# Designs tried in a protein design chat: VH-VL binders against Mucin-19 (Muc19). Part 3

Target 1, 175 residues: Mucin-19 (Muc19), of Mus musculus (Mouse) (q6pze0r851to1025)
Amino acid sequence: STCHVYGEGHFRTFDGESYSFDGLCQYTFLEDYCGQENGTFRILIESVPCCENGLTCSRKVIVTFQDQNIILQDGKVTAVQTAESTDCRERSANLYSIHTVGLYLIVKLLNGIILIWDKYTKVSVILDPSWQNKVCGLCGNNNGDLKDDFTTRHSSVAAGALEFANSWKTSQECS

## First folded at step 4 (VH-VL)

Design c4 (from d7 with heavy chain I50M I103F; framework fv_denrakibart)
Fold by ESMFold2-Fast, scan of step 4:
Structure c4 (fold): chain C 175 residues (1-175), chain A 121 residues (1-121), chain B 113 residues (1-113)
Amino acid sequence: as target 1 above (175 residues)
Amino acid sequence: EVQLVQSGAEVKKPGESLKISCKGSGYSFTNYWIGWVRQMPGKGLEWMGMIYPGDSYTRYSPSFQGQVTISADKSISTAYLQWSSLKASDTAMYYCARQEYDFLTGYFDYWGQGTLVTVSS
Amino acid sequence: DIVMTQSPDSLAVSLGERATINCKSSQSVLYSSDNKNYLAWYQQKPGQPPKLLIYWASTRESGVPDRFSGSGSGTDFTLTISSLQAEDVAVYYCQQYYDSPYTFGQGTKVEIK
């Protein structure tokens, strides 16, 4: 299954729901925490404006996986150890791989998640079937049912896209 | 049922422009990549590139980058392959094919019937 | 680019006998995290477009007869037709979709003896 966002905040969830939301804060695109402490990853997105008229020029992607932050920004991938690690080169060798395919940058994570970035506004995530009904965020819950794709951070079902997307903001201080 | 219907055979002279089409039906056209594959007479298959019609994002094989233009008009569920100036070496059968939605799953599950392009002086 | 090489270029097999086609990639098309081989097989009959037979190296497309099977992993793959039928006369192509550009083998022509 595949989720993506592109352009001025056009989203398509894993279950096929489409909606538009163009926020400038940082949002949880996908995670497996879903209100629990036992999660293993987060994928965060942030729109980067190019001018004062509100156009989105690119998206920054941050992947938190194991003790790594993998940052997709300015056409580049940067990996940073965020927790205690005694040997970063040996640990990172098996955590992810990076490929460039035409205009796309592809990050494959050990947990089976594939990230595809066009180095601008389009971000896509591919999940294998083992992740069905185990994820949440702006991409939806990947359970095959459109009725609960607007599941908020607080496990309620939002009436619309604005309420849904605002529930996935990582900081309430951001407007 | 899923169908891809391509435009008819073309006979052209070197230097002429050409635009051929591939119309999808029986599925959500905007949610699947459309790839283009060339087969020269008596030869095998060559992937040229593909387009995602929902947002017109394109990917090209390096061998075809700059030689052809792939586009789509989602309002009529049609993808296009275009040459600005044909060469005799462009003589081939051109297939369009529906690719699975995922960027990494580049296999083609449904194919058009093909458009034969003949370029000769 | 990943180069796909098929062998043999052509083979003649008697009706009801086994046909075996090999495909080798210049680098592995196995993704270790999902343990999948990004490899497909197509059948092309004269005057017709290619038809998908197998994807993920061994998964048969819906409607494809069970006499067709795919096997292999990493760099070495095989398409097997367990009991050749008259309608199986065609050219068969392997394709990798692990990395861009997507590439096909040169094709193997299967004929009846």
Scores: ipSAE 0.005, ipTM 0.491, lowest interface PAE 11.9, mean pLDDT 82

Design c5 (from d7 with heavy chain W33Y Q99H; framework fv_denrakibart)
Fold by ESMFold2-Fast, scan of step 4:
Structure c5 (fold): chain C 175 residues (1-175), chain A 121 residues (1-121), chain B 113 residues (1-113)
Amino acid sequence: as target 1 above (175 residues)
Amino acid sequence: EVQLVQSGAEVKKPGESLKISCKGSGYSFTNYYIGWVRQMPGKGLEWMGIIYPGDSYTRYSPSFQGQVTISADKSISTAYLQWSSLKASDTAMYYCARHEYDILTGYFDYWGQGTLVTVSS
Amino acid sequence: DIVMTQSPDSLAVSLGERATINCKSSQSVLYSSDNKNYLAWYQQKPGQPPKLLIYWASTRESGVPDRFSGSGSGTDFTLTISSLQAEDVAVYYCQQYYDSPYTFGQGTKVEIK
């Protein structure tokens, strides 16, 4: 099961739904909160412009997992502790691994999630089979049924991509 | 019907510039990368590079980086392969092929008919 | 670069008989994280462009006859034509897409005895 975003907002969900959305805000690409407080991770994306406005040069990716924020930006990975964390620094060494395969920077999380970034606009996420039916966001719900892939933050099914994608904005202040 | 239609055969002299084209039809052009593959006379296939037409994102084989330019115009569903200065060693058949956009890396499901480029004095 | 080596360079098989083509990669093209082999097979007839037959080592492309099958994992792969037909005379290429640059085998020419 794999989800992708490329270029100026082209998405392919885990269940094979294709749609286009070129958002200017930060969006939930994938998470397991799905409207509840008992989730364990979030993957957020945002477009990084390269000209005077509008055109996307790359994507910034933020992974929140085990009180860590792992940031993919400017061809590099930076890990930082959240203000709410009391976890030991030494434990973080085994929470994820980072390596390069060809043109891609790969982050493997202990929870069975693999994030692949080409250091530009392409972001892909591969899920362990144990994550079937447990996720939501712009990547869809990974349940093998296309009818439910436009599930919004509010647990309803959107009629179109714009309504779907806008429901996954992380800030109501962003238009 | 999915088609990739390439420009016609070219006969050129060393030092001349050349731009060949590959036009996609019958599918959403921005759902696929376009790759270029060289086949020298009597030899096998060599991958040159790919482009994502939606934003002109390109990646080249190290052997071809700096030797050619790959570009695309999504408004007319056309990808291009260009040489600023041809060499006799550029004599080959050139194929374009599409690679599905949602695949992490590239196998090619549809191919153009090929453009034969002959470079001689 | 990952080097792809095919064997044999040429193969003569009688009509209706099984044809077997081997492809070896200089390093594994099995990605442990998704358990997929990043390997494809193509058929090229004289004067024609290549045509995709198999991807992910063993998945047959839509419209490809079921006599074509792919197998193998890691570094050793096989394309099998269970009952060779006259229309199958062609050069066959394996391709890895595990790492850039994508690389092809040198090709195996299949002929009728």
Scores: ipSAE 0.006, ipTM 0.491, lowest interface PAE 12.9, mean pLDDT 82

Design m1 (from n2 with light chain S92D; framework fv_necitumumab)
Fold by ESMFold2-Fast, scan of step 4:
Structure m1 (fold): chain C 175 residues (1-175), chain A 123 residues (1-123), chain B 107 residues (1-107)
Amino acid sequence: as target 1 above (175 residues)
Amino acid sequence: QVQLQESGPGLVKPSQTLSLTCTVSGGSISSGDYYWSWIRQPPGKGLEWIGYIYYSGSTDYNPSLKSRVTMSVDTSKNQFSLKVNSVTAADTAVYYCARVDYDFWSGPYFDYWGQGTLVTVSS
Amino acid sequence: EIVMTQSPATLSLSPGERATLSCRASQSVSDYLAWYQQKPGQAPRLLIYDASNRATGIPARFSGSGSGTDFTLTISSLEPEDFAVYYCQQYDNWPLTFGGGTKAEIK
């Protein structure tokens, strides 16, 4: 299944729900924590405005996976280690690959998640079927049911897209 | 069968805004499978890509034209439009609208084209 | 931007002959290359995409080959309707760019 965001905050969730949200903060695009400590990854997004009228010129993507931050910004990928692993061998494993296909930059994670970025505003994520009903964030919960795609960080169903998207801010003080 | 048809004034004065509309028939502009583009061709010269638009309004423009170009879409009329500001004689060209096949794995390339409309910039 | 150079500018051939048209990119475009045919007074028509895939409805006499920086469009046996201008287009990097065209003319 596939989730997309493009342009001025046009989203399509894994279950096919479409909505618009043009926030200026950092938001959880996709994660498997979903309010718990036992998660393994996060994908965060930020809109980068251009000088012209505050329009979104690109999106910055941050992937947190296996004690690494993989940052997609300014047409390039940078990997930064966030913390030392307790397992020295596992820390240096090749946990992702990066490819360019046409205009897209593709990051494939060992856990079966594929991230696709056009180096501008479009960000897509493709999940292995094993991730069915195990994720949350702006992409929805990937359970095949449109009725609960607006599940907030607090495990409630939002009445609208604004309430839903704002619940996925990574900083409560950003407005 | 998908058809694209350009329309708009064939004559524009220097420093004015060139405005064109493309009407799509035989297919929906609101399809998530396609983008929509403008390409131009000055008399006796080659092709120059101007930009593309998705039905949501998301756009990307040729950097050489970005400061003067705006594209828009009207899904209720199944149309998309091009505006080029501050035109000069160098903007005289046949303007084509086209459908863009642009997936995450391939494209963008142009699979269906309109007939083209000549726009002359003169006083 | 990636500069696309087509050669020759004009190719003079007779019906039934094999035509070979070249397109060179200033840097690698992998296989993200399309070919278009344009007849006088008409819009361009897609012939080939992804360097070698024929578009729907395109006759088998048209074939594309190449990867990286060097590409070729081949017409195995020219028909009268094939005398036209041909353009290559890369879509590996922004902005999208076209070659200057090759005109296939009679004789």
Scores: ipSAE 0.006, ipTM 0.498, lowest interface PAE 10.8, mean pLDDT 82

Design m10 (from n2 with heavy chain D60Y, light chain S92D; framework fv_necitumumab)
Fold by ESMFold2-Fast, scan of step 4:
Structure m10 (fold): chain C 175 residues (1-175), chain A 123 residues (1-123), chain B 107 residues (1-107)
Amino acid sequence: as target 1 above (175 residues)
Amino acid sequence: QVQLQESGPGLVKPSQTLSLTCTVSGGSISSGDYYWSWIRQPPGKGLEWIGYIYYSGSTYYNPSLKSRVTMSVDTSKNQFSLKVNSVTAADTAVYYCARVDYDFWSGPYFDYWGQGTLVTVSS
Amino acid sequence: EIVMTQSPATLSLSPGERATLSCRASQSVSDYLAWYQQKPGQAPRLLIYDASNRATGIPARFSGSGSGTDFTLTISSLEPEDFAVYYCQQYDNWPLTFGGGTKAEIK
C-alpha cells in the first residue's frame, strides 16, 4: 500500500482517503508507536517555504529507526546516531539502503518500509502487507477502512482534516 | 478530451513583464493527478522548459529562469498563468502551456499541449 | 544540467524507408526519456514515454528503445505525415531538458 503527500499539503492515505493540509509545523507522517512505548520507527515531515508568500517549496523528512535519524533535506541524505552503541554502529550499513533512481531518492528500511522522495515536495511511503493496521499518523492507519483514517494521536476520529492533522504535530509549542 | 489554450499579448516592450494565461477545458485543473507547465521555443530553435505548477500553487522553475518567472493558478477559472519579468529580445518565443504527467514511477513528461502563442519582445 | 544531444541534425529519407533517430544523454537518465513530434506551425505531440512506451493514439510504426545514455526512436516505414522535427526529453533530473531536435525531411 502507498501513502503520499505532494505540493501544498495534498495527502493520500494508505486506505485511499484524500485531504489537504498545509501546516507550518513538524508532523508525524507515519509511525508505529501509536500511543505505546513499543514502537520501532517514526517518519516526520516539515514543509520548507522557498518564496516570500510561504508556499511549500520542498519537504524535510526525518526517519527515526534503530537509534538513527535519517534526514532528507536540501536534496541529500544525512544519517545521525541518536544513541551511542557499538552494536548499532557495526550493523548500521545493513539497517537501511539509499538509492537514487531518476528524480527520486529512495530509502529502504529493513523493516519493510520504503520511503521515496522527489527531492522537492513529494514524499511517498510503501508498506509491505505485514504493516496492515500497525501504523498511524498523517498517512492513516492502513487497515483497509477509509472511514477511520482521521484517527488522531489520542485515538479519536476527527470530524475534519484540520483537527486530524493538528493532532499529529510533534510539538504543542508550535501553532 | 483535455484541451489547453494560451492567451496574452503578442507584443511586449523590453524591460516590461510578459503575462500569459492558459485555459484548461475537458478536465479539471484541481484534479490532483497532474501538474501544469509552460515551455517556450524561440523562432527556429528548440524547446526550453520554464516551469510547472500544481493546483495548490506549488511551483518548480527552471533555475536559469527562476529569478524572473512566477507561475500562478486560478482554480475557479480552470486557468494557470505565467509572468516573466524584465523581458529582453531573448524572451521572444512561441510559448506553450502543457499538462504534466508525473506519478511515483514515471514523468514528468508532457502529454497534452496548447497550440502555442507567439510573444515578440520589441519596442 | 543534463545535456541531450540528438543526431543527425537533419535526416533525409524517402517515404517507405526506415528512420532511426538518436538521442544521447550526458549522464544516465535510466528509462526517463520521452520523444515528441513537431510539425511546422504546430505544438509538439507526445510519441513515446519511459523510453519505449507508445502514447495513446500513436501508430505502431513508431517505437522507442534504449536506456541509460543512448536512446533511439525508430519509424519502421515513413509516411508523408511523419516528416517533422523530433525532440527527445529527459526527466531523470531537474531541470527538464530537451535535445536540439532532428529534422526528418523528404530526400
Scores: ipSAE 0.007, ipTM 0.545, lowest interface PAE 9.3, mean pLDDT 83

Design m2 (from n2 with light chain N93D; framework fv_necitumumab)
Fold by ESMFold2-Fast, scan of step 4:
Structure m2 (fold): chain C 175 residues (1-175), chain A 123 residues (1-123), chain B 107 residues (1-107)
Amino acid sequence: as target 1 above (175 residues)
Amino acid sequence: QVQLQESGPGLVKPSQTLSLTCTVSGGSISSGDYYWSWIRQPPGKGLEWIGYIYYSGSTDYNPSLKSRVTMSVDTSKNQFSLKVNSVTAADTAVYYCARVDYDFWSGPYFDYWGQGTLVTVSS
Amino acid sequence: EIVMTQSPATLSLSPGERATLSCRASQSVSDYLAWYQQKPGQAPRLLIYDASNRATGIPARFSGSGSGTDFTLTISSLEPEDFAVYYCQQYSDWPLTFGGGTKAEIK
């Protein structure tokens, strides 16, 4: 199943719902926390304007997976390890791989999630079938039912795209 | 069905600016699913990509032409335009506008083309 | 920039014959390759994208194959309307580049 965003906030969810939302803040594109504390990843997006008119020139993508933050910005990838306070943890597996294929930068996470970025405004995620009904965010809940694709951060179904998308802001301080 | 139509002067003098407009019908330029492009073809020669534009105004140009080329979009008129500065006889060509299929899985290839407009650079 | 080389420059065949047109990239373009047909006085028409997928409305006699650097457009049995110039185009990297074209002409 595939979800994407492109241009001035044109979204297509995993279950096929289309909507538009042109937010100025950081939003949860996809995560598996969904109100719980026992999640394993988050994918966040921000629109980057190209000039004073506010049109979107690109999107910044931040992937938090295990103890790493993977940042896609300015046509490149930067991986930053989050602070660890213990030395007894083993790290023998490669958690992700990065490929440049044509115009696209592809990040494959060990958990079966594939992130595709055109280095501009288009961001897509492909989910392994094992992620059915286990995710939330601007991409919807991947449960095969269009009726509840506007599920907010608070597990309610929004009446419209604006209410839905604003519920996925990562900071209350952003307007 | 989507159709593209080029318009502009067919004759431009050397050192002047070549200016063309593409009008899109049967589809919206403000669709986030597509980019819009200019391609040219000198008489008897092959195709050369000039650049593309997204409806937001984001552009990318062929490096060989970047210093002389500007593209713009007017979503209210469903049009996008090309300007080539300081033209010479080498800029004589049929100019095509085209839609770019730029889906996350595929593209950019050109799925719909205008009929082309011949621009001759001569005094 | 990726250089696309098409061969032969001219292909002389009779209607009913099989046509095989080659396109080579100076570096790998994976499957990011399209083929276009251009008749005299007309705009190019998309035939094949992603190396092997036929565009909507394109007859089954047209097929594309190949990956990486070597690609082929095959016309299984030439019809009179198939005598045209054919161009390949890579979209693996910027700038977008086209081959020099292969002209299919009647013997």
Scores: ipSAE 0.011, ipTM 0.538, lowest interface PAE 9.0, mean pLDDT 82

Design m3 (from n2 with heavy chain S58Y, light chain S92D; framework fv_necitumumab)
Fold by ESMFold2-Fast, scan of step 4:
Structure m3 (fold): chain C 175 residues (1-175), chain A 123 residues (1-123), chain B 107 residues (1-107)
Amino acid sequence: as target 1 above (175 residues)
Amino acid sequence: QVQLQESGPGLVKPSQTLSLTCTVSGGSISSGDYYWSWIRQPPGKGLEWIGYIYYSGYTDYNPSLKSRVTMSVDTSKNQFSLKVNSVTAADTAVYYCARVDYDFWSGPYFDYWGQGTLVTVSS
Amino acid sequence: EIVMTQSPATLSLSPGERATLSCRASQSVSDYLAWYQQKPGQAPRLLIYDASNRATGIPARFSGSGSGTDFTLTISSLEPEDFAVYYCQQYDNWPLTFGGGTKAEIK
């Protein structure tokens, strides 16, 4: 299954729900923490406005996986180790793959997650079926049921997209 | 202390499915810090990696075996399993389960191994 | 796939002697290489990872070296318990592959 966001906050969840939300804060796009401390990855997104009218001209993506932070920004990818890591070695592309294919930048993680970025506003995540019912965030919970796609950070079902999306802000300091 | 223990039948007939289970104790399969793997060793020969599984159920298999093998995980029992379809005498081997210490910068290597279980394919 | 070649196939030495075991990769694996020890009837035991780092509990007489395509496992002074089969493994690329093994036996 696939989840997308593009343009001015047009989302389609893994379970096929579509909604619109155009926030300017950083949001959890996808994670497996889901309110617990035992998670293994996070994918965060942030809309980057390029003009006074606040239109989104790009999305910044941050992937936290194991001891790496992978940042997709300004049409390029940067892999950064956590502050505690001392390793600076080059890894084989087949264990952790970053490919540029035409207009797209593709990141494949060992846990079966494929992230596709058009270097602008479109971000897509493809999950292996094994991730069914194990994720949460703006992409929904991937459980095959549309009724609970608006599951908030607090495990409640939101009445609408605004309440749902705002629950996935990474900072309460951002309005 | 982490320990792994293989279990399953020691004798399988040709063309049938070989099924093995690995039970993990002293550590959690659902931690996310580790992958879990099967490696086999035919009598008198070297080691062959079969595949690995993550707690989410994501798997990757050795291309030489991909068409015949399936791995699964049961986090509630702290177990993961291997099935090899359509076995032949060439599948006779000691089968080991192992933990994959996968740090992006330093893995994947195998830091803990089960004792191994001999599976003979014979009629 | 990356092919790992170990030499010699058999190494005949006496206790107290230095053992040098070689492992060669068909293409560069950087330093993503591990060494395992296997005694008869037992599972392999991790000795060395990242080409030169000793695993927890492994005696100082074991050392690894090399990078790229050529790697060496050295046992500075063989103890009776060191007579075993040794395997190298690359983890730079999928699928993970092992060498054919070197058997260290008593002369």
Scores: ipSAE 0.008, ipTM 0.613, lowest interface PAE 8.5, mean pLDDT 84

Design m4 (from n2 with heavy chain D60Y; framework fv_necitumumab)
Fold by ESMFold2-Fast, scan of step 4:
Structure m4 (fold): chain C 175 residues (1-175), chain A 123 residues (1-123), chain B 107 residues (1-107)
Amino acid sequence: as target 1 above (175 residues)
Amino acid sequence: QVQLQESGPGLVKPSQTLSLTCTVSGGSISSGDYYWSWIRQPPGKGLEWIGYIYYSGSTYYNPSLKSRVTMSVDTSKNQFSLKVNSVTAADTAVYYCARVDYDFWSGPYFDYWGQGTLVTVSS
Amino acid sequence: EIVMTQSPATLSLSPGERATLSCRASQSVSDYLAWYQQKPGQAPRLLIYDASNRATGIPARFSGSGSGTDFTLTISSLEPEDFAVYYCQQYSNWPLTFGGGTKAEIK
C-alpha cells in the first residue's frame, strides 16, 4: 500500500482518502507508536518554504528507526545517533539501505518500509502488507476502512482534515 | 481534449517585466494530477525549461533564471502566469506553456503544449 | 546540472532511409529520458518517454533505446513528415535539461 504527499500539502492516505493540508510545523507522517510506547519507527515531515508567503519548495524528512535519526534534506541524507556508541555505524549498515534512482532517493528499512523522496516536495511510503492496522499519522491507519482515516493522536475521529492534521504536530508550541 | 493557449504582449522594452498568461481549457488546473510549466526557445535556438507550478502555488524554477522569474496560478480562471523581470535582448524567444505529466513512476515530461507566443525585447 | 549532447547536429537523408539520432548525458539518467519532435512554426510534440515508450498516437516507425548515459532515437523508414528537429530531455535530476537538437533534413 502507498501513501504520498506532494506540492503544497496534497495528501493521499493508504486507504485512499485525499485531502489538502498546508502546515508550517513538523508533523508525524507515519509511525507505529499509535498511543503506545512499544513503537519501532517514526517518519516526520516539515515543509521548507522558498519565499515570504511560506509556499512549499521542498520537504525535510526525518526517519527515527532503532537508535538513529536519518535526515533527508537539501537533496542529501545524514544519519545521527540517538545514543553515544562506536558500534552504531556498523549496525546501521544492516538496518537500512539508501539508493538513488533517477530523481528519487530511496530508503529501505529492514522492517519492510520503503521511503521514496524526489529530493523536492514529493514523499512516498510503501508498506509491506504485514503493516496493515499497525500504523498511524498523516498517512492514515492502513486498515482498509475509509471511515476512520482521520484518526487523531488521541484516538478520536476528526470531523475534518485541519483537526486531523493538527493532532499530528510534534510540538504544541508551533501554530 | 485539453488545450493550452498563451497570451501577453509581443513586444517588451529592455529592463521592464515580461508578463504572460496560459489559459487551460478542456480540463481543470486544480485537478491535482498535473503540474504546469513554461519553456522558451530563442529564434533559431534550442529549448530552455523555465520552471513549473502546481495549482496550490508551489513552484520550482530553473536556477539559471530563478532570480528573475515568478510564476503564479489563478484556479478561478483556470490560468497560470509567468513574469520575467529586468528583461534584455537575450529574453527574446517563443514562450510555450505546457502540461507536466509527473507521476511517481514516470517523471516530469511535457505531454501537452500551447502553440507558443513570440516575445521580442526591443526598444 | 546534467548536460545533454545530441549528435549529429544535422542528418541529411532521403525518404525511406533509417535515421538514428544520438543523445548523451553527462551523468547517468537511468531511463528518465524523453524525445520530442518539432516542425517549423509548431510546438514540440512528445514522441518517446522513459527512454523507450511511445507516446499515444506516435507511429511504430519511431523507437527509442538506451539507458544510463547513451540513448538513441530510431526512425526505421523516414516519411516526408518526419523531417523536423528532434530534442531529447532528461528528467532524472533538477533542473530539467534538453539537448541541443538534431535536424533531420532532406538530402
Scores: ipSAE 0.006, ipTM 0.501, lowest interface PAE 11.7, mean pLDDT 82

Design m6 (from n2 with heavy chain P108Y; framework fv_necitumumab)
Fold by ESMFold2-Fast, scan of step 4:
Structure m6 (fold): chain C 175 residues (1-175), chain A 123 residues (1-123), chain B 107 residues (1-107)
Amino acid sequence: as target 1 above (175 residues)
Amino acid sequence: QVQLQESGPGLVKPSQTLSLTCTVSGGSISSGDYYWSWIRQPPGKGLEWIGYIYYSGSTDYNPSLKSRVTMSVDTSKNQFSLKVNSVTAADTAVYYCARVDYDFWSGYYFDYWGQGTLVTVSS
Amino acid sequence: EIVMTQSPATLSLSPGERATLSCRASQSVSDYLAWYQQKPGQAPRLLIYDASNRATGIPARFSGSGSGTDFTLTISSLEPEDFAVYYCQQYSNWPLTFGGGTKAEIK
């Protein structure tokens, strides 16, 4: 299954629903927490505007996985290990791989998630079938049913894209 | 259907700036799905990519031309433009504008082209 | 930059014959390769993208194959309108680069 966002917030979910949302804050693109504390990863996105014109120039992507923060920003990848995981560096070296394939930057996580970034506005995530019914966020819930693709952070079905997307805004300050 | 049309002077003197504009119709330049590009072809020779621009103003240029080339976009007019500084006879070519398809699985090829405009650099 | 080499430079064939055009990349481009047709006085026209996908409106006699560094454009039975110059283009790496072209001409 594949989910995309590109340009001025054009989204296509894993189950094939398309919508537009050009929010200016940080949003949960994909995670497996889904309101619980026992999740294993988060993928967050932020639109980066162009100077004074307000159009989206690029997207910043933050992946939190096994006490690693992988940041995709300004055409580059930065990985930061949290202080609590210093003793786990040897194991962390095998948790993900990064490849540059032509125009794309590809991050493969050990859990079977593939993140692809064109270094500008396009972000794509590929899930293997083992992730069916286990994820949530702006990418939808990957359950094969379009009827509940607008499932909010509060486990309700939104009437429209704006309500849906706003429910996935993180607590980060935005300006 | 999408159409692209180049416009600009057909004759430019050496050392001057070549300025071309591409007008897009049948589709919006403000779409996040596409980049917009210039390609040139000297008489009797092959194709050379010059650069592309996203509607936000983000550009990538061919390194061989980067020091002399500037692209810009005007979303209100549905146009994008090319300037080549300090032209020489080597810049004589047919200049094409084109749309770049950038779908994740099938991107960065040119799906629609303008008809081309011949620019001759001569004294 | 990735250098694209097309061969032969010229193909001399008769209508009805099979045409096979080759394109080689100086390093792997995966399947990020497109083919274009250009007739005299006209803009190039997209034929094939992602090495083997036929563009909208392109006749079934055109097919693309290959991956990595070696690619082929095949025209199963040449029609009179197919005599043109063909270019390959990689989009695996910046800058975007084109091959030198293969001219298909009537014998």
Scores: ipSAE 0.006, ipTM 0.528, lowest interface PAE 10.1, mean pLDDT 82

